# Designs tried in a protein design chat: VH-VL binders against Type III pantothenate kinase (coaX). Part 7

Target 1, 235 residues: Type III pantothenate kinase (coaX), of Pseudoalteromonas translucida (q3ijv0)
Amino acid sequence: MKLLIDVGNTSLKAKLWQNEQVQACDLNNLPWHAITHVIYACVGRSELLNAILAQAAFNSISCFEAKVTKTLGGLTCAYEHFNNLGIDRWLALIASFTLYPNKACIVVDAGTATTIDVLNCDGQHLGGWILPGLDLMTRSLTQNTQRVFDDENTPFTNQLGINTPNGLKNGALVATIGAINQAKPYLNDKNTQIIFAGGYGSLLQQQFKESIFDPMLVIKGLNYWYELDENSNKL

## First folded at step 1 (VH-VL)

Design vo4 (framework fv_vorsetuzumab)
Fold by ESMFold2-Fast, scan of step 1:
Structure vo4 (fold): chain C 235 residues (1-235), chain A 120 residues (1-120), chain B 111 residues (1-111)
Amino acid sequence: as target 1 above (235 residues)
Amino acid sequence: QVQLVQSGAEVKKPGASVKVSCKASGYTFTDYGMNWVRQAPGQGLKWMGWINTYTGEPTYADAFKGRVTMTRDTSISTAYMELSRLRSDDTAVYYCARSLYYEGDYFDYWGQGTTVTVSS
Amino acid sequence: DIVMTQSPDSLAVSLGERATINCRASQSVSTSSYSYMHWYQQKPGQPPKLLIYAASNLESGVPDRFSGSGSGTDFTLTISSLQAEDVAVYYCQQSWEIPYTFGQGTKVEIK
């Protein structure tokens, strides 16, 4: 099995990959006897990741850091300076390309930032947008404007706000929905698959008919990155 | 051309605070992290912390936690480092330095340095 | 904290001769595929300048007389043929864990 690790600025997510499925793991009791490879991506540094990599080395397990490349298998990155594309975006694109072959995709990762990436059916990444995430949009207004109030009990909806908390929360959601809708004309494809990941991915998925929420999209991307990279190098 | 331009020299009394700025140009500010490193007279380099310029989230070395605050303003591509409750041993040149998020946190471009002198 | 120890503290080398600087980390700073260890040059009154990243990769614009080697805990910076402009203090740095730490520096002078 593979150990898949995604390190963000403040968090580390680790999962096992076996029999084409993501499995939970206990970082205090990793099954080193069954792990054949460690595949990881990181934004920033993690003492926990470093400790895990040291344990892998002690057990003679090979570790691979996922990197953005101009091409990978049938995928092509839109950025001329491909190293400037965030690794989580690349991994989400890899997973989307692999899981939904020959389909145009709009890939949305709704976390601290919301990223929207456009992928055509031939594996060409067309580009994307980076927006403040829903919480950051909300916090920005409560930190910088008088008379804008934070209310933890107020949900995000797509309805017109008739009080300040509703206006704030729903404005953030509606702006995000609008950005996603603006991505559609770039594909001009009625069969485009919209795929959501991230902490607000489920909420956004509810706003789009026939869209998919996959909370493990980036983690799955680590597995497919390794498989596609190995095939490119060995075939 | 990539350039990091820091604010000018400061002279402070013990107990005061100092805020150093670092203005970036020649690249997309939010694609790189910004680190702060200081160097006391005749001494080596000491890492103080970094800020994720995209998210605004800072990470501090334990030696400076509670006294240091790192922020940035993306609208003017500027990072800030504020050090409070200054002591005479905070006298140093303070550098900002850019790092790639994925390449093992080495510092490819540095500011010119800001001399901070703490004396009565 | 990972302690980075350089040797020697200073060395004098004739123009055109080889200069060798060692750096030892108190624990491994390498995986099987990458070393989180980098080298900088600092001239008087100037900020440090990156020379080598990931133990052996030459930064763009740096002369090819500079090279780096090593893995795990032991690393070396070599200047194959010292030039006058190479007079500086050289620092190693680990990025394996926070806090990132530097060696104490090695001063290189001409004889």
Scores: ipSAE 0.000, ipTM 0.410, lowest interface PAE 18.8, mean pLDDT 87

Design vo5 (framework fv_vorsetuzumab)
Fold by ESMFold2-Fast, scan of step 1:
Structure vo5 (fold): chain C 235 residues (1-235), chain A 121 residues (1-121), chain B 111 residues (1-111)
Amino acid sequence: as target 1 above (235 residues)
Amino acid sequence: QVQLVQSGAEVKKPGASVKVSCKASGYTFTSYAMNWVRQAPGQGLKWMGWINTNTGEPTYADAFKGRVTMTRDTSISTAYMELSRLRSDDTAVYYCARDEYSYGWYEFDYWGQGTTVTVSS
Amino acid sequence: DIVMTQSPDSLAVSLGERATINCRASQSVSYSSYSYMHWYQQKPGQPPKLLIYAASNLESGVPDRFSGSGSGTDFTLTISSLQAEDVAVYYCQQYYSTPLTFGQGTKVEIK
């Protein structure tokens, strides 16, 4: 089995990969006897990740850090300076490319930031957008204005706001829906698969018919990155 | 089923105003932008502008700025286009057209039947 | 403003034969793999009907004999086997920038 670790801005997520399935794991009781590889991505320093990597080394288990590359298998990064694309976006693209072969995709990861990435059916990443996440959109207005107030109990809906909290929450959702819709023309294909990930991915998925919500998209990307990376098994 | 039903034909004198309505049914009115396009007799299509049906904010083509006003009433799912200071060259069929992608991205997937406006000289 | 120019202004084609209509934009209306260009069909006394969206995609319910191609500034609408019901005026439209602009129209008639 593989241990898959994604270290984001605020948290570390870890899962086991066995028999082509993501499985839960307990970070305080990892089955080192059954783990053959550790595949990880990180955007900064993590003491918890360092401790896990040290334990892997103690058990003679190889660790591999996922990196953005210009090409990987049939997938090509849009960024001229590919190292500037966030690793989580690359992993989501890898997973989408692998899970939906020969299909154009719009990949939306709705977390602290919302990222929208466009992938054509030939494996060419066309680029994307970075937006403030839903929570950050609402907080930016309450922090910088005297008359706009947030209400943590107010839901995000696509309806017209008739009070300030509803206007604020629903405006953030409507802006995000609009951005996703504007990504559609770039693919020139009504059979485009829209794939949602992240904490608000399920909410956004409900706004789009025949779209997919996959909360493990980035984690699955770590597994597929390893399987597609020609250098990982020849070191 | 999606339908856009426009108001009936109008005959106006030069200098008057005309207000054309477009009643939508079969979909969520505020999720789709409404565009207005005119066609003079024997001529091609000319875009006049659009309205965000959710916010009520219009955008007008420069050729019509100062004479056109676009509004909507969400309670009856109806969009309006009012053209003032009518001239003989405003004689045309006026169409409303729905934008398929919610907010003004210009796939006119459904059109009203058209409203003929005749300006007498 | 982006000017859309169609050729020819009118076209007479025998039933069952191929009809080809060209549309040229005064500047590129493409970005990456996407072209901001649609095709519409208008029959006498009727509103326009969307045929092709984003240069090459067939709108739902439109017969397979219609196809679109092209990118940048040069676009083509093709009717592979003209039927009597296809007699109409055809318009290209760009939405790369506002104001939205249409071509002048191409009238397709039976020989």
Scores: ipSAE 0.000, ipTM 0.399, lowest interface PAE 18.8, mean pLDDT 85

Design vo6 (framework fv_vorsetuzumab)
Fold by ESMFold2-Fast, scan of step 1:
Structure vo6 (fold): chain C 235 residues (1-235), chain A 124 residues (1-124), chain B 111 residues (1-111)
Amino acid sequence: as target 1 above (235 residues)
Amino acid sequence: QVQLVQSGAEVKKPGASVKVSCKASGYTFTNYGMNWVRQAPGQGLKWMGWINTYTGEPTYADAFKGRVTMTRDTSISTAYMELSRLRSDDTAVYYCARGTYYDFWSGEDYFDYWGQGTTVTVSS
Amino acid sequence: DIVMTQSPDSLAVSLGERATINCRASQSVSTSGYSYMHWYQQKPGQPPKLLIYAASNLESGVPDRFSGSGSGTDFTLTISSLQAEDVAVYYCQQSRELPYTFGQGTKVEIK
């Protein structure tokens, strides 16, 4: 089985991959006897990741760090300098391309930042947008203006706000919905699959009919990155 | 936790001035306006005015214009209300209360947190 | 100024029974789907506490036996099942126009 690790700025996510399925794992009791490869992506520093990599080395298990490339299999990165595309966005694109073959995709990762990426049916990434996540949008206004305040009990909805907390929360959601809708004309394809990931991915998915929420999209991307990489196919 | 702590009780002679302080904690001071409301013994609540803690701009009720001054010090998250030319009918409990005078779309102001009150007694 | 008039001035209600307080504004305090009307509870020796904002929205931490309704000039605060801790004076407040004004207060007591 493969050990898949995604390290962000504040968290480390780890899963096992076996028989085309993501499985939970206990970081304190990793099954080293059954792990054949460790595939990881790392944006920030992680002492925990370094400890896991040291354990892998002790058990003579090969470790591979996922990197953005200009092309991978049939997938092509839109960025002029592909190294500037965030690794999580690349992994989400890889997973989307692999899971929905020959289908145009709009890939949305709704975390601290919300990223929107556009992928055509031929595997050409067209580009994307980065905007503040829902929480960051609301915090930017409450921290920088006395007239605007937040209420922790106020949900995000797409309705017109009738008080300040509703206006704040719903404005953030509506702006995000609008950005996603603006991506559609770039593909002009009625069979476009919209795929959501991230902490607010489920909330956004509810706003779009026939869209998919996949909380494991980036993790699945690590597995498919390894399988599509030229060097990995020789192992 | 949000807390508004006011200065202690004051006893003043007619014609004097009193300055009440309200120290805020548990939130970003400049994100919320500060209102002042008084309550005479056995009577209801009367709004005196408010101050924009970010800009320092005050707005006063007509009944108190010319006698009231509202200020704030952002470095210590404290709002002040000074009432001059005191009369015996200014004897009351004075409250500071957190609210916003305006949102982006419409004006609204309600008071979600209140200070404990400062009793001001003006001898007749 | 907008004048806020509460009724009754006082009421005595048995434990577990419903208490209803009315507030009337001298002119409309509602605009385009929003009512600038709020309710406060004040217990002896304590500052007022926000119960309801914008006519019908329950403030966080306030028991759900409290509810508000109304629009325009007529508003109601309801306590569905009065508890001993609800003995207090209740005030309505408008924020539609400056100066902000309060009703005269309604004293709620246990029978």
Scores: ipSAE 0.000, ipTM 0.383, lowest interface PAE 21.1, mean pLDDT 86

Design vo7 (framework fv_vorsetuzumab)
Fold by ESMFold2-Fast, scan of step 1:
Structure vo7 (fold): chain C 235 residues (1-235), chain A 121 residues (1-121), chain B 111 residues (1-111)
Amino acid sequence: as target 1 above (235 residues)
Amino acid sequence: QVQLVQSGAEVKKPGASVKVSCKASGYTFTSYGMNWVRQAPGQGLKWMGWINTYTGNPTYADAFKGRVTMTRDTSISTAYMELSRLRSDDTAVYYCARDRLEYTYGYFDVWGQGTTVTVSS
Amino acid sequence: DIVMTQSPDSLAVSLGERATINCRASESVDYYGTSLMHWYQQKPGQPPKLLIYAASNLESGVPDRFSGSGSGTDFTLTISSLQAEDVAVYYCQQYYSTPYTFGQGTKVEIK
């Protein structure tokens, strides 16, 4: 099995990959006897990650850090300086490319920031956008605008707001929906697959008929990155 | 000045293969896809496929799949189209054409001068 | 495959008069408010030249006597005042889905 680790700014997510499936793991009791590879991605340094990597080394387990590259298999990064694309976005693109071969995709990761990436059916990443996430959009207005206030019990909906909390929450959602809709014209295929990941991915999926929510998209990307990197023809 | 220059005319026997080249200049080769289009004598235009010049990945029209191979060499900004098991009805002018992408579509904005391929016994 | 059908197959127009060429797609080539349909001009012994893209946009360097219109399945190329150098075969082409397909061509001649 593989141990897959995604390290963000404040959190570490770890899963096991076995029998083509993502499985939960206990970081205090990792099954080193069954782990063959550790594949990880990190935005910053983590003491917890360092401890896990040290344990892997003690057990003679190989560790691989996922990196953004200009090409990987049939996938091509749009960025002029490919290393400036966030690793989580690259992993989501890798997973989307692998899971939906020969399909145009709009890949949305709705976390602290919301990222939207456009991938054509030939594996060409066309670029993307970075927006504040839904919570950050609402918090920025309550922190920087004296007459705007938040009610944490108010849901996000796509309806016109008729009070300030509703206007705030729904404005954030509608802006995000609008951004995703603006990505559609970049693809020449009306059968484009929209894929959502992240904490608000399921909420956004409800706003787009025939879209997919995959909360493990980035983690799956780590596994597929490893598989593709081993055999990829890099230009 | 953006220019596509193709290799010279070819005369082949049935069953042979032909490889046509298309040398690009005046732009960043890997930033644009390359299409191949043929035109039989007195006939219209028929799309054969395209190649992603950056990755080298081709996409072929079904009519030519199994006989056509598209490649490129980024070091000399040149695309290639090889057609195998030639038949007399493969006699045509073969064009390369640059794929200029806008946000929702592409179009063939620059074309090579054409390569005449004649297949005769 | 999307079939592109042009009409007429050929037309003869007097110098200075209007020429009109029609193109019909077997299904809609519109994608989010844009018609993925282009027009090319081909003179004998020369490669095709892009004339109009996305139904109505004039390519840089093309004279303004050329114009394109239409949406969905029905498109028109118009030459408002035919010049001698406009004698050519004109092709419409869809970019909506692969394989990309061309019309059969319309030959424009001087009467």
Scores: ipSAE 0.005, ipTM 0.433, lowest interface PAE 15.1, mean pLDDT 87

Design vo8 (framework fv_vorsetuzumab)
Fold by ESMFold2-Fast, scan of step 1:
Structure vo8 (fold): chain C 235 residues (1-235), chain A 123 residues (1-123), chain B 111 residues (1-111)
Amino acid sequence: as target 1 above (235 residues)
Amino acid sequence: QVQLVQSGAEVKKPGASVKVSCKASGYTFTSYAMNWVRQAPGQGLKWMGWINTYTGKPTYADAFKGRVTMTRDTSISTAYMELSRLRSDDTAVYYCARTPYYYGSESYGMDVWGQGTTVTVSS
Amino acid sequence: DIVMTQSPDSLAVSLGERATINCRASQSVSSSGYSYMHWYQQKPGQPPKLLIYLASNLESGVPDRFSGSGSGTDFTLTISSLQAEDVAVYYCQQSNEVPYTFGQGTKVEIK
């Protein structure tokens, strides 16, 4: 089995990959006897990741860091300087390309930031957008404006706000929906698949009929990155 | 080959229920919504609702709410439409039709249709 | 609900001549950069067949004599040179807002 680790700015997510499936794991009791490879991505510093990598080394298990490349299999990165594309976005594109072959995709990862990436049916990444996540949008107004306030019990909806908390929450959601809709003109393909990941991915998925919510999209991307990477396959 | 095949004609008495099936083949079932549309003899087309085949969540037209139930079975790529408390004016041809691309409530037309199921409600 | 009104209810056109069908929505069916309006052809005893999707896009396998135009509330289906096999009822349909709604239909016959 493979151990798949995604390190963000504030958290570490780890899963096992076995029999073409993502499996839960206990970081305090990792099954080193059954793990053959560790594949990881790290956009922040993590003492926990360093400890896990040291345990892997002690057990003679090879570790591989996922990296952005210009091409990977049939997938091509849009960025002029591919190293500047965030690794989580690349992994989400890899997973989408692999799981939905020959389909145009709009890939949305709704976390601290919301990223929107456009992928055509031939595996060409066309580019994307980065915007504040829903919570960051609301916080930016409440932190800097005495006239705007939040209510922790107010939900995000797509309706017109008739009080300040509703206006604030619903404005953030509507802006995000609008940005996703603006991605559509870049793909002239009636079979386009929208895929949501991240903490607010489920909420956004409800706004888009027949779209997919996959909370493991980036983690699955780690496995497919390893399988598609020619350098790793040579080892 | 992309195809939708519906169950055969039904004759029912007023007050009964009817369940029509629509079996999909030749494509990924869960990538498309399934619409149900009916047509009374000599009349136009009327949309009844659709089902999200991935989540199983249906959306019904108000005229049919309380009497219609839409479901699906992903293991056999089949959608179902059940209409209860049948009346004589429910006599119609019932069609299933897939929608290939959609966001929110918007969609991109119904490109593949079943052959239709004739439902006759008579005493 | 969005009401779709077609005109005319029926028309008779000679072979090789142009046929034009109009569809008017009670409110705009254009949003997010698209017009969510589609055209279907139905022959007796057959299910409807998609001809035009998103106002102006020709469905695969449909002859190029069929074309669609319009945005907002006013839409047109044109058959540039009527053939015998085009005798049918034509329906417009909006998919911008649930419930989806169809026009009443336009019957096209040969003169």
Scores: ipSAE 0.000, ipTM 0.418, lowest interface PAE 17.2, mean pLDDT 87

